# Miniprotein binders against q9h3h3, part 65

Target 1, 235 residues: q9h3h3
Amino acid sequence: EDGFTAEHLAAEAMAADMDPWLVFDARTTPATELDAWLAKYPPSQVTRYGDPGSPNSEPVGWIAVYGQGYSPNSGDVQGLQAAWEALQTSGRPITPGTLRQLAITHHVLSGKWLMHLAPGFKLDHAWAGIARAVVEGQLQVAKVSPRAKEGGRQVICVYTDDFTDRLGVLEADSAIRAAGIKCLLTYKPDVYTYLGIYRANRWHLCPTLYESRFQLGGSARGSRVLDRANNVELT
Below, E stands for the ipSAE of ESMFold2; O stands for the ipSAE of OpenDDE; V2 stands for 0.75 times the mean of E and O plus 0.25 times the DockQ between their complexes.

## First folded at step 5 (miniprotein)

Design T27
Fold by ESMFold2-Fast, scan of step 5:
Structure T27 (fold): chain B 235 residues (1-235), chain A 81 residues (1-81)
Amino acid sequence: as target 1 above (235 residues)
Amino acid sequence: GSMKEVEIEIEVGTDEEEIERLLKEAIEFLKEGAVVIIRIHGDNPEELRELAKRIAERLREAGFEVVVIIRGDTVWIYVYP
């Protein structure tokens, strides 16, 4: 956000992860219940810290939908954090390649497509489309931030299990587009989130690996994807 | 249920005996399953980072997962059971 440091943004993200989540879990809940759940918890109305006038009276960190086949694997986050501390102490250069290697070594491979939308109908409609795609099996898992501040944008995160698997990342992009999403998407590996790499980070790293823009064409894909690290168009 | 959180505030220059007392208290909360958030404040960046590093190392050696976030004059240490 404007005026926030990368460290401040990382602290806010950690707080949200530690607060309770509102979850629709397709592994244990019938798909027929999804529409009622979406109507009860539209992300534009769910408040970050709770209030009596919103769907929630208590704090909510994230609103999430888990797919039927979702099997979370965060890898060795403890080992990753220890190695990160050692790297910072060593004076060795901190680069995308070094972080990729740490992630692979510690099996911290998940990543996510991000979209930022203002609170309102378009956010709620986009989230509903993503949630349905998750429950129907086209996507694995997704979450959306609650409304934290007046006028601030909210974020929808759509996860893939391996950021080093380019085909899997591109397949998720296609599924997002098939769900009717037309806004800008950026892809961020979770290793960057765990290590506090956000906008304006100390190492001047681009916090995202891929960028997807909606584009009308003869293909069913409907998007152009750029590899940010190599500055190469993939589609 | 929701994860229980405990917050601890430390200033650079705090007595070493007081820091030890606070860390022992933090470890007891962690053993009970709480998440501990330690905020360290200080005007000298070098002293601030040195203290934060020592605290993080101590808690990791005790077997806990530690995330350190540095923001100007403040360091946030998130400790997970």
Scores: ipSAE 0.000, ipTM 0.088, lowest interface PAE 20.2, mean pLDDT 79

Design T28
Fold by ESMFold2-Fast, scan of step 5:
Structure T28 (fold): chain B 235 residues (1-235), chain A 81 residues (1-81)
Amino acid sequence: as target 1 above (235 residues)
Amino acid sequence: GSMKEVEIEIEVGTDEEEIERLLKEAIEFLKEGAYVTIRIHGDNPEELRELAKRIAERLMEAGFLVVVIIRGDTVWIIVYP
């Protein structure tokens, strides 16, 4: 955001998506092979462009785990795109509610919980926990970025099928917390990505729909979830 | 509804000459203000991603905003006029 345009962010996302992915696909691979795969490809050591000494000699865009029931559905993204442009041309107000309705109409419903962690043991441990939750069926699909050439934090993305299904979004948060994750989580609908809306946008829209903060308590694990769009605490 | 939309389907293994023809058509539609979606299909993930990357890069170099979505054996390249 500091120095980035929407076009630059879209180009970086495209490059990562287009480069090869390291995938553990539980639909075709036995769950017993997961621990060996996680040991072979710890995200703190896998480099974006295949640096010497890393597990990879070639570029890696993402490291991903697909659950047994994972069935990707992008919806009608072209119809969404055309409707978005028509709304901009019409001069009608563009609000979170407007985007939500477009997403529903065109069945572009997926979204993701994001967590940002520095390269190291904590990142690798968090990813292993998420990957196990995916393979065990508590989560549907997740991916983690490789280590960037420039350094900096890495991101774990945990996807849900429908950002309008509040219960489903909250259940994913609970599964992430049960996996031992204690950092800040933010939830973003993919409709914002498909329309090229990032943090710096002319409509001043916040692409973050939910925020989850770990609760410190006795024996209980949990989180406080805030609906950012409506500024309402859900838990 | 009234907005001009164009869909292009490409299979991995399509001749380079045909791909170039389709991309030139896509660029002309984009210059006319149409939205263009290119869907690339292929059973080999490496070949699919390599072709999709070349197509997306070509359209980005031509000055268009490109969004790429990978779904198993299919890649969607959505291009803004």
Scores: ipSAE 0.000, ipTM 0.318, lowest interface PAE 12.8, mean pLDDT 81

Design T29 (at its last look DockQ between E and O 0.06; V2 from the best seeds 0.00; counts 0 for: pae O 10.8 > 1.5, placed apart)
Fold by OpenDDE base, look of step 6:
Structure T29 (fold): chain B 235 residues (1-235), chain A 81 residues (1-81)
Amino acid sequence: as target 1 above (235 residues)
Amino acid sequence: GSMKEVEIEIEVGTDEEEIERLLKEAIEFLKEGAKVTIRIHGDNPKELRELAKRIAKRLLEAGFMVVVYIRGDTVWIIVYP
C-alpha cells in the first residue's frame, strides 16, 4: 500500500508537471502587469482540471512566476537515475550522504521551500507576496498548485539553485519571511523527488533537510531554521 | 479575431533534425499569436515521455506557456503565445 501511494504521488506530480502551467515570466513581461495577472489567476480559484466558472478553461498543473535571473538547470537527471538504479542493485547502504553525493556528481542541486495552505484569501495573499518577491529579484522562481476538486491544501514551492548552499537556502527563507509568510516551511531537494523518495520510503530517508518556523515576539524578525540531518539550529 | 490554432504531430523516433524543424515552425506560429498543439505519439511510453519533456522544456525556455496532457500512447503539448 505504501509503495502504491509513493508511485501514485509521483505519477500525480509528473502529471501536474506535464499539465499546462500558467506562467508569469518577468524576463519577458513587464513587472507592471503582475498585479493584473495575479487578479486574473488567483491560485485559490484556478482549478486543476479547468472546471466551469474557473479562470482557466483547460487543466493547469502549476501556476508559476519566473524571475529575471531564472535559468532552468536540471543537471543530469538521467545519469542520476541510472546511478540510483545501479546503487539499489548493488545492495549498498543508502544514506542522506549517498543522495547528496549523487546529486553533486550529476549536478542535480535544485531544492525548494514548501508551504501548505488551505484555499482562500491567505493562500492568494501569500502567493502574491511570493510572486512580487520573485519579480523584484529577491527570489528566483516559485510555483503554486491549483485548486483540487477535493478542496485539499495547496502547496507553494520556492526554489533555490543549490540545496548544498546553506547560505542560499537561508536567504530564500528570509525573503519568504519578508514577503509576510509566517507558516511552517520545509525544504526539500529535487533529487529526492527525481528518485521517488517520499515520506515513509523503504530506506527511511527524511526528504526534508530543513525546517523553518517563524518566531513571534522576538526583536529579530527571523525564522528559526533547523537542519534536520544534523539536528542543529542554523539561526 | 479568433486565435489561430495550429496542430503539429511528432512521432517517437523522428530524427532530431526534423524535430528541430518542427519546433522552429511551432515557435514561428507562436510568435504570430497562434495557439500550437503538439501531438506526440509512439509505442514506447518511456520514450514518449522523454520526448515530450524535451519538447516542453525547449518551448518553456523560449518563453511560452506550455500545457502537457498524457493520454495512453499520446502526449499533447498545448503551447500558448
Scores: ipSAE 0.005, ipTM 0.186, lowest interface PAE 10.8, mean pLDDT 84
Fold by ESMFold2, look of step 6:
Structure T29 (fold): chain B 235 residues (1-235), chain A 81 residues (1-81)
Amino acid sequence: as target 1 above (235 residues)
Amino acid sequence: GSMKEVEIEIEVGTDEEEIERLLKEAIEFLKEGAKVTIRIHGDNPKELRELAKRIAKRLLEAGFMVVVYIRGDTVWIIVYP
């Protein structure tokens, strides 16, 4: 289905990370300015390369909101990468367990809930709800991709500090649901991104650790969360 | 045996023929099993970013594992064979 190689997807992701970001930083910008900023830069209208008619005239890699209490900590990424290179040379098997241990050992523990939405009101509304949750302190950091091509889906990423802290990951899921988000969420540890392990990777690793599905008939803020590695429901 | 490590430095103002020569040299080292570190320096952030993206994309699409760090006016591109 997908004509893109893992190498191509990695290259496009790296390019987006390197390009300028549009950032609302609650640590330096009053919360009262958030609504105006959201209206100026709806993710369904901000374009990846600054297309004619866009709010942006320059390339945008990501649109992001940083919460008041956000404290960036990427961990020992260089040590992680060196250990990963050594592991590949060793001939030892590469499994999700070995990735987890590398992440723990080098304190590269962040991860993110992901949701994919088509451009339009639903995307912009979801992003606005997430952005408000970040500024109000229920979430710490989120970003959304700009529109890269007409009609393509975009991604919202909501970060957590520690993918091994199940309570913290589930609390973030609850905060997302409290913002009215009902679509499928998938959770991916950042260790996979730092090691260049994306969909269709040569090790057949699955970077998705959890799936969250909105639970019909339950609390409006409830969800059903599945641990993909162990095929076990957590909620 | 131990993996050989090679370092290459590129300035943003370097002409295209020299950049191509350096990239071909990097690829030859990678084919011989060396880890290659490319450091790109530039005063203009936009020009630095554009050159770094082009180099990283070429190496990624050639099938090498690439890691990028951006530190001030220098971009580090670490490429594994």
Scores: ipSAE 0.294, ipTM 0.718, lowest interface PAE 3.6, mean pLDDT 85
Fold by ESMFold2-Fast, scan of step 5:
Structure T29 (fold): chain B 235 residues (1-235), chain A 81 residues (1-81)
Amino acid sequence: as target 1 above (235 residues)
Amino acid sequence: GSMKEVEIEIEVGTDEEEIERLLKEAIEFLKEGAKVTIRIHGDNPKELRELAKRIAKRLLEAGFMVVVYIRGDTVWIIVYP
């Protein structure tokens, strides 16, 4: 036990989302500038609140790379929230299936692959690989957390447009693996974030829908992907 | 039965003392089982985000379910008991 509740961790995550981001936006910046930007802002050295000796003097919530074709679409969040309130008062069970249907109905479809790595060369190398895949068009958008004041693992988030599009989710997994990443990946839909479903939610739902494990020599695609909600192997 | 709802409006630049008063009232309503919606308005994006972040963090750390979204010059913080 680390002495923090899931509520405290959720509060820190929300604070990071609200703070300024360092962004390489391939929609407006030439791809040739990416290597210099990555060298200037390695995630193991960028500090959450801005410290002497770090690349940043001001707080940074996230370090992000946007692909050329990236077009953010949050869907109908207001309609989603109204329907969520109705669901909570209806007495119907709150399950991954009912949340999936709400997300589809209100077009709140984006989600992300998550990986957690210790600060250092491996994190910076993994992030550089992901960032290049985004700028080259194999991935749409990604972000990585800065180094926390207390230390600990950092997270890389790789987004897809539609968590119900299994092919798209699997293609993102393949691109992550092609970047040399071998750790456990978990996939979380953004609808869970909008509805406040974090690690320790009051409905006891697993906040991840898919899981990817690297398998040396066993998988044709280099990884085994599981649909956690339905307990079905996708690869 | 229908859940009681409470709405709170805050402008960027509101005194810290007034913000704390409103947050204490919001927490009391939440403890009584009410849904609380806090709308924060401001034309300065940095100040808007900093205030919204402080309020959302306070309510999350108090153990409530919090949903935040931004639309133009307004942040909506929806809090469930």
Scores: ipSAE 0.034, ipTM 0.502, lowest interface PAE 6.4, mean pLDDT 84
ESMFold2 (binder alone), look of step 6: mean pLDDT 88; pTM 0.877

Design T3
Fold by ESMFold2-Fast, scan of step 5:
Structure T3 (fold): chain B 235 residues (1-235), chain A 81 residues (1-81)
Amino acid sequence: as target 1 above (235 residues)
Amino acid sequence: GSMKEVEIEIEVGTDEEEIERLLKEAIEFLKEGAKVIIRIHGDNPEELRELAKRIAERLREAGFEVVVYIRGDTVWIIVYP
């Protein structure tokens, strides 16, 4: 049969969010315990369903680190989804602008920088750098996927509170680069995720707002950032 | 299964020299009778498809059977010896 559908991908994402997470919470756990926690739960070894020989005996949806100042706010996702259904039936144009306005109206503002890495030393090293930046206060929150049963790359997600705050998004990029990350980064608002809008969608919307590429040489920033929504280079 | 399989990961934005090196390695594995799976990852659909097309065409020109799948943000290129 044919490959996985968008419905299958959405179902897998929902299952991961519903399954237990392994969390280092800097709001309640001393920062001195981070190195031991990272050694116990390297993302290349933590399996999605608790395979024999892995550090986990139970399913794990995500491995996460919460910063000391982290305050979760998912907004009104239910209201967002209802408004999205109404927008689709209204005959109004579906554009990045109208979707941005729905997100603002329902306070669904969070977004994330994504990086995809193969299981192994480079993934574990990258995650350790990100986790340290979160605990030290340069980033607010991050998570990494466990190793999938089917194989393939794992994803590190580094969140910001407000995708409409360009300076905040760019500051997170700088902190990621300062942590030693050199791979391609893409930034996606969570509103697209909650609405099930992926790359191949009916409205030909690009769910990626920014791309960041490592810049070799004398740039103080260490990266080139492109605003995908407006097709404008920011650096 | 009894077939030897090799997996190769490529990110959109990888430089041409690295892509050439990875394709050379893939061809050597294919010559040794291995099935090769190349996954290309990227967040720009146009760049992703263009890179996937170039890689698939090169492997077909080398004489191998190539099957391409598009799955979300990833293109899977399955190459048979």
Scores: ipSAE 0.000, ipTM 0.078, lowest interface PAE 22.3, mean pLDDT 80

Design T30
Fold by ESMFold2-Fast, scan of step 5:
Structure T30 (fold): chain B 235 residues (1-235), chain A 81 residues (1-81)
Amino acid sequence: as target 1 above (235 residues)
Amino acid sequence: GSMKYVEIEIEVGTDEEEIERLLKEAIEFLKEGAKVIIRIHGDNPEELRELAKRIAERLREAGFEVVVIIKGDTVWIIVYP
């Protein structure tokens, strides 16, 4: 992993964000229409750049579901990016603590639980479960990547308002588990995404704050959550 | 509604005059509000990246937002009006 790989990932994310999204918006669309929408746009079949054989003829960057109470707040991303450039030229240490401080100062607080699944029925089933939890109010907002030309795993992102609010992050994990999800989950603050910090970065920062693993042999919908930075089990 | 887009295919080794013609055509589509996707194909990774960089720079100099995605032996250049 190197800086070029990080640049490639940033370019892919930006392109997806700028392309059209397929959105089920529960703020303006009756919940009764969700099942038909999910059947029309299964993420395993929606193609990134469009294809006559897929549900879409035009490019799709993301497939998203907005909850009834969803209120987007990205904070001051421009101020964050300016402060990041200043920090890099200042010679001050770049640590998880300094990035957290920048995020708080500029109110760039959102984060997301991520799950990676191969294209197919299991991905579509997991997405349907997450989408229903969003429309029913157990989660606020989620999105899933469309199918890439070369294949590979697709990602489901489930967002929370504030990555510094540990209880809120854990509540989202519980809701994901309650929706029937049993795969590995990782949690990443959006501040890392806006600054272009991926797993390969020159500062050796880990953009993943939490891991959640389904608990085997325990109660249903249980999970164990690890704080990656402090190496502490939270559940 | 869906945004309209235009696709342009370029091979590494394409004549400079032809590349410039295609880029001028792309700029006209962008001025009309269409998104442009340029796909560059080539067997030599270094030559492929060099051509992609030059095309991206030309379009950025024309005032457009450009995203470059490397997909194996193909580079996708996504240009927004």
Scores: ipSAE 0.000, ipTM 0.128, lowest interface PAE 16.6, mean pLDDT 80

Design T4
Fold by ESMFold2-Fast, scan of step 5:
Structure T4 (fold): chain B 235 residues (1-235), chain A 81 residues (1-81)
Amino acid sequence: as target 1 above (235 residues)
Amino acid sequence: GSMKEVEIEIEVGTDEEEIERLLKEAIEFLKEGAKVIIRIHGDNPEELRELAKRIAERLREAGFEVVVFIRGDTVWIIVYP
């Protein structure tokens, strides 16, 4: 059921965030060490709960790369959550515009481009390209999920500072495409994640704001980006 | 490689049983990792809107991300795996 699916996704996300992360931090580690780190921890081989035969013997929640200029700013998450509770009890319509206003008011502005890939060479190659773009300064922050016990796709998340900054969101898409990524990308603001709004939600909101599709020879940027919230093609 | 896409056409006035059959088929494609595009055609804007809402809600209830937009007398429902 929908409620069980959303609760299961929330529980999995919380567990991953609470478990240790494997991090390459370009703020403290020379860029020259990245290739060795990527070879040591390919995401298709890093296991979610650890295995003596894998690169990790202990659980790993996420594999992440932080750019040189990365400065975490989560905003006022407590204020956002209190305002969300008040909104739910107010009887006023809950819409994308209302959530956007809450996010702006409480400075909870980060968002991410998501791509889902099967475990294997293509995933590892895509992650390596993204990680290099982060360390070289074309992207700010990225993470990839470790391998689940019985398969399923893994997710690469590429973050931007401000989901309301459309040009910044589009610039990140361009950098992802320049890294050789050709799969479907979707963009989700973190405000939806903090409020527990996933694809199956009681308000029938689409938490995905943008979609990016690779296009051969159609655009100078190599992709077509759709603003799903407003049903407008941006590129 | 790029994601596989499946297209489904529905007319306003289609029987509920046929709609459910098509939606179950769409869900199977989505579980296989395909992107599903459903186009709903109709001359009455109110009936078109109501059917589109029901279909979108059914797919959201199944756990998928759904985007709905209108192009003329057709509603496009884009569903992501």
Scores: ipSAE 0.000, ipTM 0.068, lowest interface PAE 24.0, mean pLDDT 80

Design T5
Fold by ESMFold2-Fast, scan of step 5:
Structure T5 (fold): chain B 235 residues (1-235), chain A 81 residues (1-81)
Amino acid sequence: as target 1 above (235 residues)
Amino acid sequence: GSMKEVEIEIEVGTDEEEIERLLKEAIEFLKEGAKVIIRIHGDNPEELRELAKRIAERLREAGFEVVVTIRGDTVWIIVYP
């Protein structure tokens, strides 16, 4: 009965960002401590709201790993919101190009590769691979959702600094594949999240820019990456 | 007798042309007497809800009974012939 409504999903997503995070911060913690931290907090066992039988007794919103070079820059989100309201009022077309310009103007450039996996060994193994890539410097920052009370898939988010830097986005995909990840990945710019792209559904905007599928042969990168807006294979 | 079931997976962000292709395919299976289950996946609950609403309305307009249910990070659209 609980967790089976769109209202519950919206509330849970909001609450996760506001609740405490479990963080391995490579800027201040030696890399040699990562394996012990991963063993202590496997995402399949960390519960969203705490449980005496889990690694956490208190709520956890996200489990995150910050790389040595990680420097958070969300840009001017307030300026972005104001410009978005002005754009909607102006009657000008809302297009991917217009949103890209708003993001550039307000320095809201980060984005993320998303992967969804069922709770269990494969999720924990995938997260461990991603976390090691972050600590070793192949990726900048990543987070994974804790186990929900109702079950369901968990999400790993792997961030890049600049969604307009195609090479950087593709390099992150390569590093994810090198970590042994074989599932579907989609790439979403954070500007779409801040602007609530779900409210612009009437404009038929695709909220993801890239899709990555694992390939058993061919590409040295181990994946086929599609530009979703232009329907063009990049590799 | 046993009713045939067909399962379709959709990610939030799938382009409109591919969604329409999948819906036309689903309608053909429904016309042949199959039950169709469409699962929609995404990282934003409101985007999931809006896409599910559009798909359900399209199938209802085509004359089929549609049940929408939410299971964790996934919206299930169950369609009966």
Scores: ipSAE 0.000, ipTM 0.078, lowest interface PAE 23.3, mean pLDDT 79

Design T6
Fold by ESMFold2-Fast, scan of step 5:
Structure T6 (fold): chain B 235 residues (1-235), chain A 81 residues (1-81)
Amino acid sequence: as target 1 above (235 residues)
Amino acid sequence: GSMKEVEIEIEVGTDEEEIERLLKEAIEFLKEGAKVIIRIHGDNPEELRELAKRIAERLREAGFLVVVVIRGDTVWIIVYP
């Protein structure tokens, strides 16, 4: 049961990656056009499969904002996959440390802060704040899921270049908080996504590396960050 | 017992009749309780994604759980009976 639930979530995510994206690309579009674009495509109203009554008549997989300095780098995903298959057949222990080493060796280093919000004003306001931070250069790239036909929470993903760069991950958290975001954030390395490892996996690996909780007045960053693997507070 | 696995390789540019033949073969293995892994190879990202999407949709319409993983110039379509 648990394995099939994780696989179903992976299938939905990959289908979204294959469908068209609505993109504001700050590398080619003036920042002055962002507010109009955000008003045209609020994520609470953009439908996953299109609807004449929504901003889109055709399917949309993701709504994304690319920063001026955004340069996508997936690393050597094929080499990562081959090494992962070899590790599985070797009988050697599969641990977070082993996965980290595979990711470093194959330069599959990107990761993301995730927040899950119900469709509505709070989601649209959160996304607008994140999008502005990306266009202003405080974050590199972000995307948000469209509204599913069955409803449910939508996800905002804020990417960083290197999950092993703890300071960079924490700087992204600070920028998210400065943008007015107050909900729970979780940080996940993309290596887990490329290997098809989700929460309910047979190796009992936790794909969540960090957790961030909003804190009023108690921190210079405005948040408390926990290292989930070591159960240690970093802020 | 362990689930049986079947692997299928497809290149972007393969004839539509051959793709349909391979998909029918995959569906037969799935009906027999086997896990099927379809690897699609192609140099053009748009053509690769379009073909992978069509194959994944065909298998989902047939009632199977489909996981699609993009691995550079290859897409893995993992299908569970």
Scores: ipSAE 0.000, ipTM 0.136, lowest interface PAE 18.4, mean pLDDT 81

Design T7
Fold by ESMFold2-Fast, scan of step 5:
Structure T7 (fold): chain B 235 residues (1-235), chain A 81 residues (1-81)
Amino acid sequence: as target 1 above (235 residues)
Amino acid sequence: GSMKEVEIEIEVGTDEEEIERLLKEAIEFLKEGAKVIIRIHGDNPEELRELAKRIAERLREAGFYVVVIIRGDTVWIIVYP
């Protein structure tokens, strides 16, 4: 496609967490300032490692928008990683259910809808729509990757606080679609990200729990959402 | 879009006239900028799905973005203005 694999993008995202983030925080900043902030920091122009010709001279790992009710809680990631190592040594089966239990035990419940878009107007427009939905309260929190290289796709991540809450996950999909997003969306719990589980893993686990495809029904629009873990079509 | 939400409850077996009345009310709320959540309850999965399909299609024909979530004996129809 653009030369990046899911594994490469996951590694880049991990490295990006260590660098500074550009954040619009609706908990402390009036919503009226959002449009100016979006114009100042369009993700197609913000460079990953800084460039005097871009909006940033210093490295930027992520561009994020926090909703008014957002309460950051990544859970006990260190405890999760230690338990994962113990699980691999124990001989217990490694299944989606086992990972779900580890996530619940360590309160690592967040997950995210992912969309990948090429740098340009469509990316910036999609991000602006998502950011407005976050500030207006239809979504909790979102972030987008900065531009790493010319032609490489960027990722928008739209978070929900509990991947075990199907209704919450599906409501987020609805809000993303209402913002005008028509591309393929995939939903991944953060537990898979923290444990380094990707599409082609040794345990044959699918880290994608849900997949959303935009569908048109005559004069109306909607989405088709598949629960991949349980093989159930939800819409 | 507004941040207001309106919830509507429907049982399988509800008269068509009552369903039409509730859908007209839902459309009025959507035109006012509200998000509408319709919950349909029923014990028979096939009857539940058929009613949900008819309601969702009517709202889609009216031009709204509709998400249908099937949860056992309940279907949630989430409609955005």
Scores: ipSAE 0.000, ipTM 0.120, lowest interface PAE 20.5, mean pLDDT 80

